# Designs tried in a protein design chat: VH-VL binders against Protein RTF1 homolog (VIP5). Part 32

Target 1, 136 residues: Protein RTF1 homolog (VIP5), of Arabidopsis thaliana (Mouse-ear cress) (q9c950r261to396)
Amino acid sequence: VPTFEDVKEVTIRRSKLAKWLMEPFFEELIVGCFVRVGIGRSKSGPIYRLCWVKNVDATDPDKTYKLENKTTHKYLNVVWGNETSAARWQMAMISDGHPLEEEYRQWIREVERTNGRMPTKQDISEKKEAIQRTNS
Short names: E, the ipSAE of ESMFold2; O, the ipSAE of ESMFold2 at other seeds; V2, 0.75 times the mean of E and O plus 0.25 times the DockQ between their complexes.

## First folded at step 18 (VH-VL; framework fv_levilimab)

Design cc4 (from bb5 with heavy chain Y52W; at its last look DockQ between E and O 0.94; V2 from the best seeds 0.80)
Fold by ESMFold2 at other seeds, look of step 18:
Structure cc4 (fold): chain C 136 residues (1-136), chain A 122 residues (1-122), chain B 111 residues (1-111)
Amino acid sequence: as target 1 above (136 residues)
Amino acid sequence: QVQLVQSGGGLVQPGGSLRLSCAASGFTVSSNYMSWVRQAPGKGLEWVSVIWDEGETYYGDSVKGRFTISRDNAKNTVYLQLNSLRAEDTAMYYCARETVGDYRYYYGFDVWGQGTLVTVSS
Amino acid sequence: DIQLTQSPSSVSVSVGERVTIDCKSSQSVLYDSYNWLNWYQQKPGQAPQLLIYWASTRESGVPDRFSGSGSGTDFTLTISSLQAEDAAVYYCQQYYSYPLTFGQGTKLEIK
């Protein structure tokens, strides 16, 4: 099972999504990464979930929105536990912060509760290398 | 295209109960965050309650323990059950949408019902 | 809870003039590089309508004469070249934490 550090290394921030958005490698690279998705409010502020990216949806070109002064119609399909939690999110709703260990623990618990799937440590290592090559 | 049509409301005595209804068309309530916002006569807006798409609920401090938000997905309708009503609960009650279904984001309240007046008076 | 204070409480101006409305938050609503501060317009006898979110981003269909600015705790709604249909009460709203809260409103009247 991947550790918090494993997942953190492949968690992509909003600013990075905006940087990569128009690159030809974007969709292939981002699938299999994690993102922190803003899902609502609490008494102490915004709540985030650590979600696994399953694919990029761009099927409706009329669903445009701003992402860091760019306009896009690309959305991330993400999963929090198993496939029944699959949801399509604007990248504008992705956090530009680092994941919290409690968010990782909540992700683990939800995967266990729903009998969901996880990436292996090898999957994460390969994704980390892909990210590094893209930055080179 | 998208609409929220409210019903219920009226005059009720202190301590009484009432159920407000908010029927949606053009979108599915269970795929959105649905809120109630109220406005006392001559006053500003006060957020009352929300039900999230996954069913979690939250309440404003002034109504906790007395009001219950719920929904009936088959009827595509959100409800607000008002119990133990007080004079200060007198207000126009609006239902409002926060999230727009399958293309998820939350910027604010983008669709509002027409409002339903609740008057609590002896 | 986050308190929002608007000023002025009311203003009466002529068509074509410029109006500014201020909103001050009791604590910062800047989080994750966004200002979680919205503006709503409520015309007489109608429900509120979203004008601006994230302090400065116009909702779809909102005319260019509406603009928002500010960060942290201090925010401003500006209406340039006022039109007759802009007569309304304007509310700021923090969208940062529960309970969600609104400013007390600013009544804009057209002379």
Scores: ipSAE 0.753, ipTM 0.901, lowest interface PAE 0.9, mean pLDDT 92
Fold by ESMFold2, look of step 18:
Structure cc4 (fold): chain C 136 residues (1-136), chain A 122 residues (1-122), chain B 111 residues (1-111)
Amino acid sequence: as target 1 above (136 residues)
Amino acid sequence: QVQLVQSGGGLVQPGGSLRLSCAASGFTVSSNYMSWVRQAPGKGLEWVSVIWDEGETYYGDSVKGRFTISRDNAKNTVYLQLNSLRAEDTAMYYCARETVGDYRYYYGFDVWGQGTLVTVSS
Amino acid sequence: DIQLTQSPSSVSVSVGERVTIDCKSSQSVLYDSYNWLNWYQQKPGQAPQLLIYWASTRESGVPDRFSGSGSGTDFTLTISSLQAEDAAVYYCQQYYSYPLTFGQGTKLEIK
């Protein structure tokens, strides 16, 4: 079971998505990473879920939106728990903040509740190295 | 076409009840956040309630405990049950959507119903 | 709760002129690099319509003459080259936290 620190190291912020958006390696790099998805608000402000990226959807070029200073039709298909939660999100709804430990615990509980899939520690280690190579 | 069509308004005595309806077409209410917003005659807008796609509900302080938001997924319809009505509840009531199903984002109220008038008078 | 105060309460302006409407929030609505502040237009006898979200992003189909600016607590809606069809009441709305709240409105009249 990957730890909070393992997941945190492969959680991608909105600014990084915008930076890498047009690179040839984008989809290969981002699939298997985590993102914090803004799902609504509470009395204390916006709330997020820590979700696992399954693929990048770009099949409808007419579904354009602004991501920071760019325009794109790329969406992230993400899951929270199992595949029945799969949903297509604008990258503009991804947080530019770091994951919270409570968001990690909620993700773990939902995966367990739904008998969902989870990356191995090896999967995360390989993704972490890929991110580090891209940043260097 | 995406549309919200409302019904269920009218005159009612203080302490009375009404149920407002908001029927959606062109999208699925259970895949969206659906809200009610009201506007007293000649006044500004007041957010009333929301139901999330997963069923969680929230209410404004002035209506909490008296109003109940709900939906019927088979009819693709959102309801607002107004109980223990007061004169200050007199308003035009709008239903509104704040997300788009399969292409998810949460920016604000992008689709509004035509409004239904509720008048509470003795 | 977050209170929003608009100014002016009303304004009467000629076609082709520029109009500025201000909205002041009782606390910051800046979070996660977004300003969670929307603008709506409500024409007489109609439901409101979303114009601007995240303080400065135009909703689809909104003419370029509408623009939003500001950050934190101070926000502005600008209508450049006013048209007769722009006569309406304009509301700012915080989209940061529950309960969601609106400004009291600014009535724009055409002279």
Scores: ipSAE 0.767, ipTM 0.907, lowest interface PAE 0.9, mean pLDDT 92
ESMFold2 (binder alone), look of step 18: mean pLDDT 92; pTM 0.945

Design cc5 (from bb5 with light chain S33N; at its last read DockQ between E and O 0.98; V2 from the best seeds 0.89)
Fold by ESMFold2, fold request of step 20:
Structure cc5 (fold): chain C 136 residues (1-136), chain A 122 residues (1-122), chain B 111 residues (1-111)
Amino acid sequence: as target 1 above (136 residues)
Amino acid sequence: QVQLVQSGGGLVQPGGSLRLSCAASGFTVSSNYMSWVRQAPGKGLEWVSVIYDEGETYYGDSVKGRFTISRDNAKNTVYLQLNSLRAEDTAMYYCARETVGDYRYYYGFDVWGQGTLVTVSS
Amino acid sequence: DIQLTQSPSSVSVSVGERVTIDCKSSQSVLYDNYNWLNWYQQKPGQAPQLLIYWASTRESGVPDRFSGSGSGTDFTLTISSLQAEDAAVYYCQQYYSYPLTFGQGTKLEIK
């Protein structure tokens, strides 16, 4: 079971998605990573979920939106729990902040509740190395 | 195309009840966040309530405990049940959508119904 | 709860001129590098329409003469080169936390 720190190390912020958006390696790099997806708000402000990125959808060029100072029609297909939660999100709705431990605990509970799949610690280690190589 | 068509308003006495309806076409209410916003005559906008795609609800303080938001997914319709009505509940009531559908995002209230007038008088 | 105060309450101006409308929030709505503040236009006899979200991004189909600016607690809607159809009441709205709240409105009249 990956730890909170394991997941945190491969959680991609909105600014990084925007930075890498036009790179040929974009989809290969971010598939298998995590993102914090905005899912509304509470009395305390915006609420996020830690979601696992399954693929990048760019099949409808008319679904264009602004991401930072760029324009794109790329969307992230993500899951929370299992595949029945699969959803397609604008990257503009991804947080630019770090994950919270409670968000990680909620992700763990939802995977358990739905009998979903998790990345292994090795999957995460390989993804962390890929991110580090891209940053250097 | 995308529309919200409202019904169910009218004149009621204080303490009375009324149910407002908001029928959607061109999108699915259960895949979106749906809200009610009201506007007293000659006054500004007041957010009333929201129902999320997963079913969570929130209410403004002035209506909590008296109003209930709900939906019927088979009819693609959102409801607002108004109970224990007071004179200050007199307003035009709008239903409104935040886009969360298949290409998910939410920027604000992007689709509004035409409004339904509720008048509470003795 | 977050209170929003708009100024001016009303303004009367000729077509082709420029107008600014201010919105002051009682608490910062800057979070996660977004300003969670929207602007709506309500024309006479109509429901409101979204103009600007995240303080400065125009909704699809909104003319370039509408622009938004500001951050934290202080926000401005600017309408350049006014047209007759811009006569409306304009509302700011915080989109940060429940309860969602609106400013009291600014009535824009064309002379």
Scores: ipSAE 0.864, ipTM 0.937, lowest interface PAE 0.5, mean pLDDT 93
Fold by ESMFold2 at other seeds, fold request of step 20:
Structure cc5 (fold): chain C 136 residues (1-136), chain A 122 residues (1-122), chain B 111 residues (1-111)
Amino acid sequence: as target 1 above (136 residues)
Amino acid sequence: QVQLVQSGGGLVQPGGSLRLSCAASGFTVSSNYMSWVRQAPGKGLEWVSVIYDEGETYYGDSVKGRFTISRDNAKNTVYLQLNSLRAEDTAMYYCARETVGDYRYYYGFDVWGQGTLVTVSS
Amino acid sequence: DIQLTQSPSSVSVSVGERVTIDCKSSQSVLYDNYNWLNWYQQKPGQAPQLLIYWASTRESGVPDRFSGSGSGTDFTLTISSLQAEDAAVYYCQQYYSYPLTFGQGTKLEIK
């Protein structure tokens, strides 16, 4: 079971998505990583879910939006638990902050509740190395 | 075309009840965040309530415990049940959408109904 | 609750001129590198329409004469080269936390 620290190290912030958006390696790098998806708000401000990226969808060029200083029609298909939670999100709705431990615990509980899949520690290690290589 | 069509307003006595309806076309209410926003005559806007795509709800303090937001997915319609009405609840009530289903984002209230007037008076 | 105060309450200007409308928030709405503040236009007899989100991004179809600026607690809507159809009440709205709240409105009249 990957730990919070494991997941945190492969959680991609909005600013990094924007930085890598036009790179040929973008989809290969981002798939299998985590993102914090904005899902509304509470009395305390915006709330997020820690979601696992399954693929990048760019099939509808009419679905354009602004991400930082760029325009794109790329969306992240993510899951929070299992495949029944699959949803397609603008990267503009991804947090630029680091994951919270409570968000990780909620993700674990939802995966367990739904009998969902998790990345292995090896999967995480490979993503971490890919991210580090790209940041150099 | 994306549209919200409202109904169910009218004149009601203090302490009475009323149910407002907001029928959507061109999108699915259960795939979106749907809100009610009201405007007293000659006054500004006040957010009233929201229902999320997953069903969670929130309410403004002035209506909490008296109003209930709900939806009927088969009719693609959002409702606001107004109970224990007061003169201060007199307003134009708007329903509004926040999110878009399959290509998800939320920037603000991007689609509004035409408004339904509720008058609470003896 | 976050209170929003707009200034001025009312303004009357001529077609072709420029106007600014200020919105001050009782607490910061800067979070996650976004300013969670929107602007709406409400023309007489109509529902409000979203103009600006995240303080400075125009909604689709909004003319470029509308622009938003500011951060944290202080925000400005600027309308340049005013047209007759811009006569409306303008509202700022915090989109940060529940309850969502609006400014009291600024009535813009064209002379």
Scores: ipSAE 0.868, ipTM 0.938, lowest interface PAE 0.5, mean pLDDT 93
ESMFold2, look of step 18: ipSAE 0.847; ipTM 0.932
ESMFold2 (binder alone), look of step 18: mean pLDDT 92; pTM 0.940
ESMFold2 at other seeds, look of step 18: ipSAE 0.846; ipTM 0.929
ESMFold2, look of step 19: ipSAE 0.846; ipTM 0.930
ESMFold2 (binder alone), look of step 19: mean pLDDT 92; pTM 0.942
ESMFold2 at other seeds, look of step 19: ipSAE 0.861; ipTM 0.936
ESMFold2, fold request of step 20: ipSAE 0.854, 0.806; ipTM 0.932, 0.916
ESMFold2 (binder alone), fold request of step 20: mean pLDDT 91, 91, 91; pTM 0.936, 0.929, 0.935
ESMFold2 at other seeds, fold request of step 20: ipSAE 0.861, 0.859; ipTM 0.936, 0.934
ESMFold2, last read: ipSAE 0.854, 0.827, 0.855; ipTM 0.932, 0.923, 0.932
ESMFold2 (binder alone), last read: mean pLDDT 92, 92, 91; pTM 0.936, 0.938, 0.936
ESMFold2 at other seeds, last read: ipSAE 0.860, 0.857, 0.868; ipTM 0.934, 0.934, 0.938

Design ko2 (from bb5 with heavy chain Y52S R104S, light chain D32S Y34S W36S Y98S; at its last look DockQ between E and O 0.65; V2 from the best seeds 0.00; counts 0 for: pae O 8.8 > 2)
Fold by ESMFold2, look of step 18:
Structure ko2 (fold): chain C 136 residues (1-136), chain A 122 residues (1-122), chain B 111 residues (1-111)
Amino acid sequence: as target 1 above (136 residues)
Amino acid sequence: QVQLVQSGGGLVQPGGSLRLSCAASGFTVSSNYMSWVRQAPGKGLEWVSVISDEGETYYGDSVKGRFTISRDNAKNTVYLQLNSLRAEDTAMYYCARETVGDYSYYYGFDVWGQGTLVTVSS
Amino acid sequence: DIQLTQSPSSVSVSVGERVTIDCKSSQSVLYSSSNSLNWYQQKPGQAPQLLIYWASTRESGVPDRFSGSGSGTDFTLTISSLQAEDAAVYYCQQYYSSPLTFGQGTKLEIK
């Protein structure tokens, strides 16, 4: 079971998504990582979920939006729990903040409740290395 | 056609009760967030309450504890039960649908009912 | 609660003129890279209608003379070439957090 620290190290912030958007390695790198998706509202501000990226969807070139200083039609398909929660999101909805431990615990509970899949520690290690090579 | 048709308004005395109805066609109320928004005569808009697709309910501070939002899925209808009414509850009451897309979670109120006047006066 | 303050409270202008309406939020409504700020038009005797969401995205069927701009706490609705049918009250609204709140409204009259 990956720890909070394991997941935190492979959680990609919006600014990094924007930085890597046009690189040929983008989809291969980002699939299998985590992102913080804004899902709702509260009196104290946005509510986020820590979601696992399953693929990048660019099938509709007319569905464009602004991501920082770029225009794109790439979307992230993500999962919270199991595949029944699969949803497509603009990368503009991804937080540029760091994950919270409570968000990690909510992810663990939802995976357990739904009998969902988790990345292995080996999967995380490989993504961590890929991210480090790309940041250099 | 997507439409919201309201009923149930009228004149009531202070301390009285009234139930407002909002019947939907062209979409399912239980698959959407449904809200009530009111407008006192000559004044601006005030959000009153919402019922989520999962049945969670939320209320504005001015009505919390006195108003109850509910729905009847068989009739595809949302209700607002107004209890312990006060003169300041006098307003046009609108029901509205919040749009949620698979691309973004915030769209605003895209479908509104025609409005139902509630007057609280002795 | 997030308070929205609009200015001006009212304005009277001629057809063809440019009109600017401001909305200031008591705290940021920026959510990721999107602003949770909507604009509504309410014509006399009618329910409100959604004009703009995400601060700058026009709702379907809204003429391109309507535009929204701004970020964080300061937002603007612009009507670039006013038509007689644009006489209405305009409201901003935040969708950032509950309770959802509206600005006090700006009445636009044709002179």
Scores: ipSAE 0.011, ipTM 0.599, lowest interface PAE 8.6, mean pLDDT 87
Fold by ESMFold2 at other seeds, look of step 18:
Structure ko2 (fold): chain C 136 residues (1-136), chain A 122 residues (1-122), chain B 111 residues (1-111)
Amino acid sequence: as target 1 above (136 residues)
Amino acid sequence: QVQLVQSGGGLVQPGGSLRLSCAASGFTVSSNYMSWVRQAPGKGLEWVSVISDEGETYYGDSVKGRFTISRDNAKNTVYLQLNSLRAEDTAMYYCARETVGDYSYYYGFDVWGQGTLVTVSS
Amino acid sequence: DIQLTQSPSSVSVSVGERVTIDCKSSQSVLYSSSNSLNWYQQKPGQAPQLLIYWASTRESGVPDRFSGSGSGTDFTLTISSLQAEDAAVYYCQQYYSSPLTFGQGTKLEIK
């Protein structure tokens, strides 16, 4: 079971998504990482969920949006728990902040509740190394 | 066809109560954020309340403690219970759905009910 | 709470002319890289209709003459080449946090 620190180290911020958006390695790198998705609003501000990236969807080139100073039609398909939670998100909805431990605990509980899949510590270690190679 | 059909309005005395209903068709209320927005005669729009897809509720300050938003998932219907009504609660009440995609929100009210008039005599 | 102030409160213009409507927020509504600010059109006797979301993105079916701009706290709705059917009240609205709030409205009349 990966720890909060394990997951935090492979959680990709919006600014990194924007930086890597046009690189040939983007889709291979980002699949298997985590992102912090803005899912709604409350009196105290935005609400986030820590989600596992399943794949990148670029199948509709007419659905463009701004991601920082760039325009893209790439979307992230993510899960929170299991595949029944699968959802497609604009990368503009991804936080540029770090995950909170409570968000990690909510992710763990939802995976357990839904009998979902988790990455192993080895999966995370491999992804962390891939990210480090990319950062040069 | 996606639509919201409202009912339950009317004339009521100060201090009275009403329950407004908003029946949805073409989509599921429990998968969406659903809101009530009101408009006093000749005035602008005021957000009243929201119920999230997880059932969390939030209220505007002018109605907090007096109004209760709820839903009945089996009837695919959202309710607004209006208690301790005052003359300033006189308004057209709209229910509205937050914009939805395949689990992606666009953060706007894209479907509105026809409105239900509530008149509080003072 | 986030207060939205629109200006002008009303405006009367001729068909074919340009009109701008401003919306100022008491605090930033920038969420992620998108501004959580919408514009609605309400024609007489009708419910409001979503016109612009995320400050500048046009809802499906909205004519190109409607455009939104701005970021953070200062936003503008522009209607270029005004048409008779554009007579309505226009509202800005923030979706950044509860309570969700609207501007006081701007009434647009055709001369």
Scores: ipSAE 0.006, ipTM 0.586, lowest interface PAE 8.8, mean pLDDT 86
ESMFold2 (binder alone), look of step 18: mean pLDDT 90; pTM 0.929

## First folded at step 19 (VH-VL; framework fv_levilimab)

Design dd1 (from cc3 with light chain S33N; at its last read DockQ between E and O 0.97; V2 from the best seeds 0.90)
Fold by ESMFold2 at other seeds, last read:
Structure dd1 (fold): chain C 136 residues (1-136), chain A 122 residues (1-122), chain B 111 residues (1-111)
Amino acid sequence: as target 1 above (136 residues)
Amino acid sequence: QVQLVQSGGGLVQPGGSLRLSCAASGFTVSSNYMSWVRQAPGKGLEWVSVIYDEGETYYGDSVKGRFTISRDNAKNTVYLQLNSLRAEDTAMYYCARETVGDYRYYYGFDVWGQGTLVTVSS
Amino acid sequence: DIQLTQSPSSVSVSVGERVTIDCKSSQSVLYDNYNWLNWYQQKPGQAPQLLIYWASERESGVPDRFSGSGSGTDFTLTISSLQAEDAAVYYCQQYYSYPLTFGQGTKLEIK
């Protein structure tokens, strides 16, 4: 079971998505990572869910939007608990902040509730190394 | 064609009740965040309530405990139940959409109904 | 609750001129590198329409003469080269936290 620190190290911020958007390695790198998806707000401000990236959808070129001064039609298909929660999100709705420990606990609880799948610690380690090589 | 069509307004006495309806076409209400916003005659806009795609709701302080937002997915319709009405509830009530379900994002209220007038008077 | 104060309350301006409308928030709406502030236009007898989101991004179909700027607590809507159809009431709105709140409005009249 991956720890909060394990997941935090492979959570991709919006600014990184924008930086890598046009790179040939983008989908290969991002699939299997985590993102914080904006899901509305509360009395305290915007709220996020920690979601696992399933794939990158670019199949409808008419669904264009701006991501940090770039234009794209790439969307992230993500899951929160299991495949029944699969949803397609603009990367503009991904947080540029780091995950909170409570968001990690909520993710764990939802995976447990839905009998969902988790990455292994080895999956996380491989993804962390891929991210580090890309940053060098 | 994306559209919100409202009904259910009218004249009611203080302490009375009404139910406002907002029927959607061209998109699915249950895949979106849906809000009510009101405007007293000659006044500004006041956000009233929201219902999320997963069903969570929030209310403005002036209506909490008296108003209830709900929806009927089979009719693709959002409702606002107005109870214990007061004179200050007199307003044009708008329903509005703030997200797009299949290609998800939320920037603001992008689709509005035509409004329905509620008048609370003795 | 976050209070928004607009100025001026009303303005009368000729076609072709520039108009500036200000919005002051009682607390910052800058979060996660976005300014959670929107602008709406309400023409007489119509529902409001979204013009600007995240302080400076134009909604689809909004003419280039509309622009938004500012950050944190201080925001501005600018209409360059005013057109007759721009006569409306303009509202800022914080999109940061519940309850969502609007400024009191600025009425723009064409003289």
Scores: ipSAE 0.878, ipTM 0.942, lowest interface PAE 0.5, mean pLDDT 93
Fold by ESMFold2, fold request of step 20:
Structure dd1 (fold): chain C 136 residues (1-136), chain A 122 residues (1-122), chain B 111 residues (1-111)
Amino acid sequence: as target 1 above (136 residues)
Amino acid sequence: QVQLVQSGGGLVQPGGSLRLSCAASGFTVSSNYMSWVRQAPGKGLEWVSVIYDEGETYYGDSVKGRFTISRDNAKNTVYLQLNSLRAEDTAMYYCARETVGDYRYYYGFDVWGQGTLVTVSS
Amino acid sequence: DIQLTQSPSSVSVSVGERVTIDCKSSQSVLYDNYNWLNWYQQKPGQAPQLLIYWASERESGVPDRFSGSGSGTDFTLTISSLQAEDAAVYYCQQYYSYPLTFGQGTKLEIK
């Protein structure tokens, strides 16, 4: 079971998604990573879920939107728990902030509740190395 | 194409009740965040309530405990039940969508119904 | 709750002029590198329409003459080269926390 720190190190912020958006390695890099998806708000402000990226969808070119200073029709298919939660989000709705430990705990509980899948520690280690190589 | 059609308003006495309806076409209410916003005559906009795609609800302080937002997914319709009405509840009531859908994002209230007038008067 | 105060309450200007409308928030709505502040236009007899989100991003189909600026607590809607069709009431709205709140509105009239 990956720890909060393991997941945190492979959580991609909005600014990184925008930076890498047009690179040939984009989809290969971010699939298997985590993102914080905005899901609305509370009395205290915006609420996010820590979600696992399953793939990039770009099949509808009419679904164009602005991400930072770029235009794209790429969406992230993500899960929270198991595959029945699969949802397609604009990357503009991904947080540019750090994951919260409570968001990680909620993700763990939802995976357990739904008998969902998790990345292995090896999967995370490989993704972490890929991110480090890309930043070099 | 994408449309919200409202009904159910009218004149009611103080202490009375009404149910407002908001029927959607061109999209599914259960896949979206849906809100009610009201506007008293000659006054500004006041957010009333929201129902999320997963069913969680929130209310403005002035209506909490008296109003209930709900939906019927089979009819693709959002409702606002107005109970214990007061003169201050007199307003044009709008339903509005935040775009979440199958290609999810939410920037603000992007689709609005035509409005339904509720008048609370003896 | 976050209170929004608009100024001016009303303005009467001629076609082709530049108009600015200010919105002041009682608390910062800057979070996660977005300003959670929207602008709506409500023409007479119509429902409001979203113009600007995240303080400065134009909604699809909104003409370039509408622009938003500001950050934190102080925001401005600018209409460059006013058109007759722009006669409306304009509202700012914080999109940060519940309860969602609107400014009191600014009525823009054409002379």
Scores: ipSAE 0.869, ipTM 0.938, lowest interface PAE 0.5, mean pLDDT 93
ESMFold2, look of step 19: ipSAE 0.856; ipTM 0.936
ESMFold2 (binder alone), look of step 19: mean pLDDT 92; pTM 0.942
ESMFold2 at other seeds, look of step 19: ipSAE 0.837; ipTM 0.929
ESMFold2, fold request of step 20: ipSAE 0.866, 0.858; ipTM 0.937, 0.933
ESMFold2 (binder alone), fold request of step 20: mean pLDDT 92, 92, 92; pTM 0.940, 0.939, 0.939
ESMFold2 at other seeds, fold request of step 20: ipSAE 0.869, 0.870, 0.865; ipTM 0.939, 0.938, 0.937
ESMFold2, last read: ipSAE 0.867, 0.868, 0.848; ipTM 0.938, 0.938, 0.932
ESMFold2 (binder alone), last read: mean pLDDT 92, 92, 92; pTM 0.936, 0.938, 0.938
ESMFold2 at other seeds, last read: ipSAE 0.869, 0.871; ipTM 0.939, 0.939

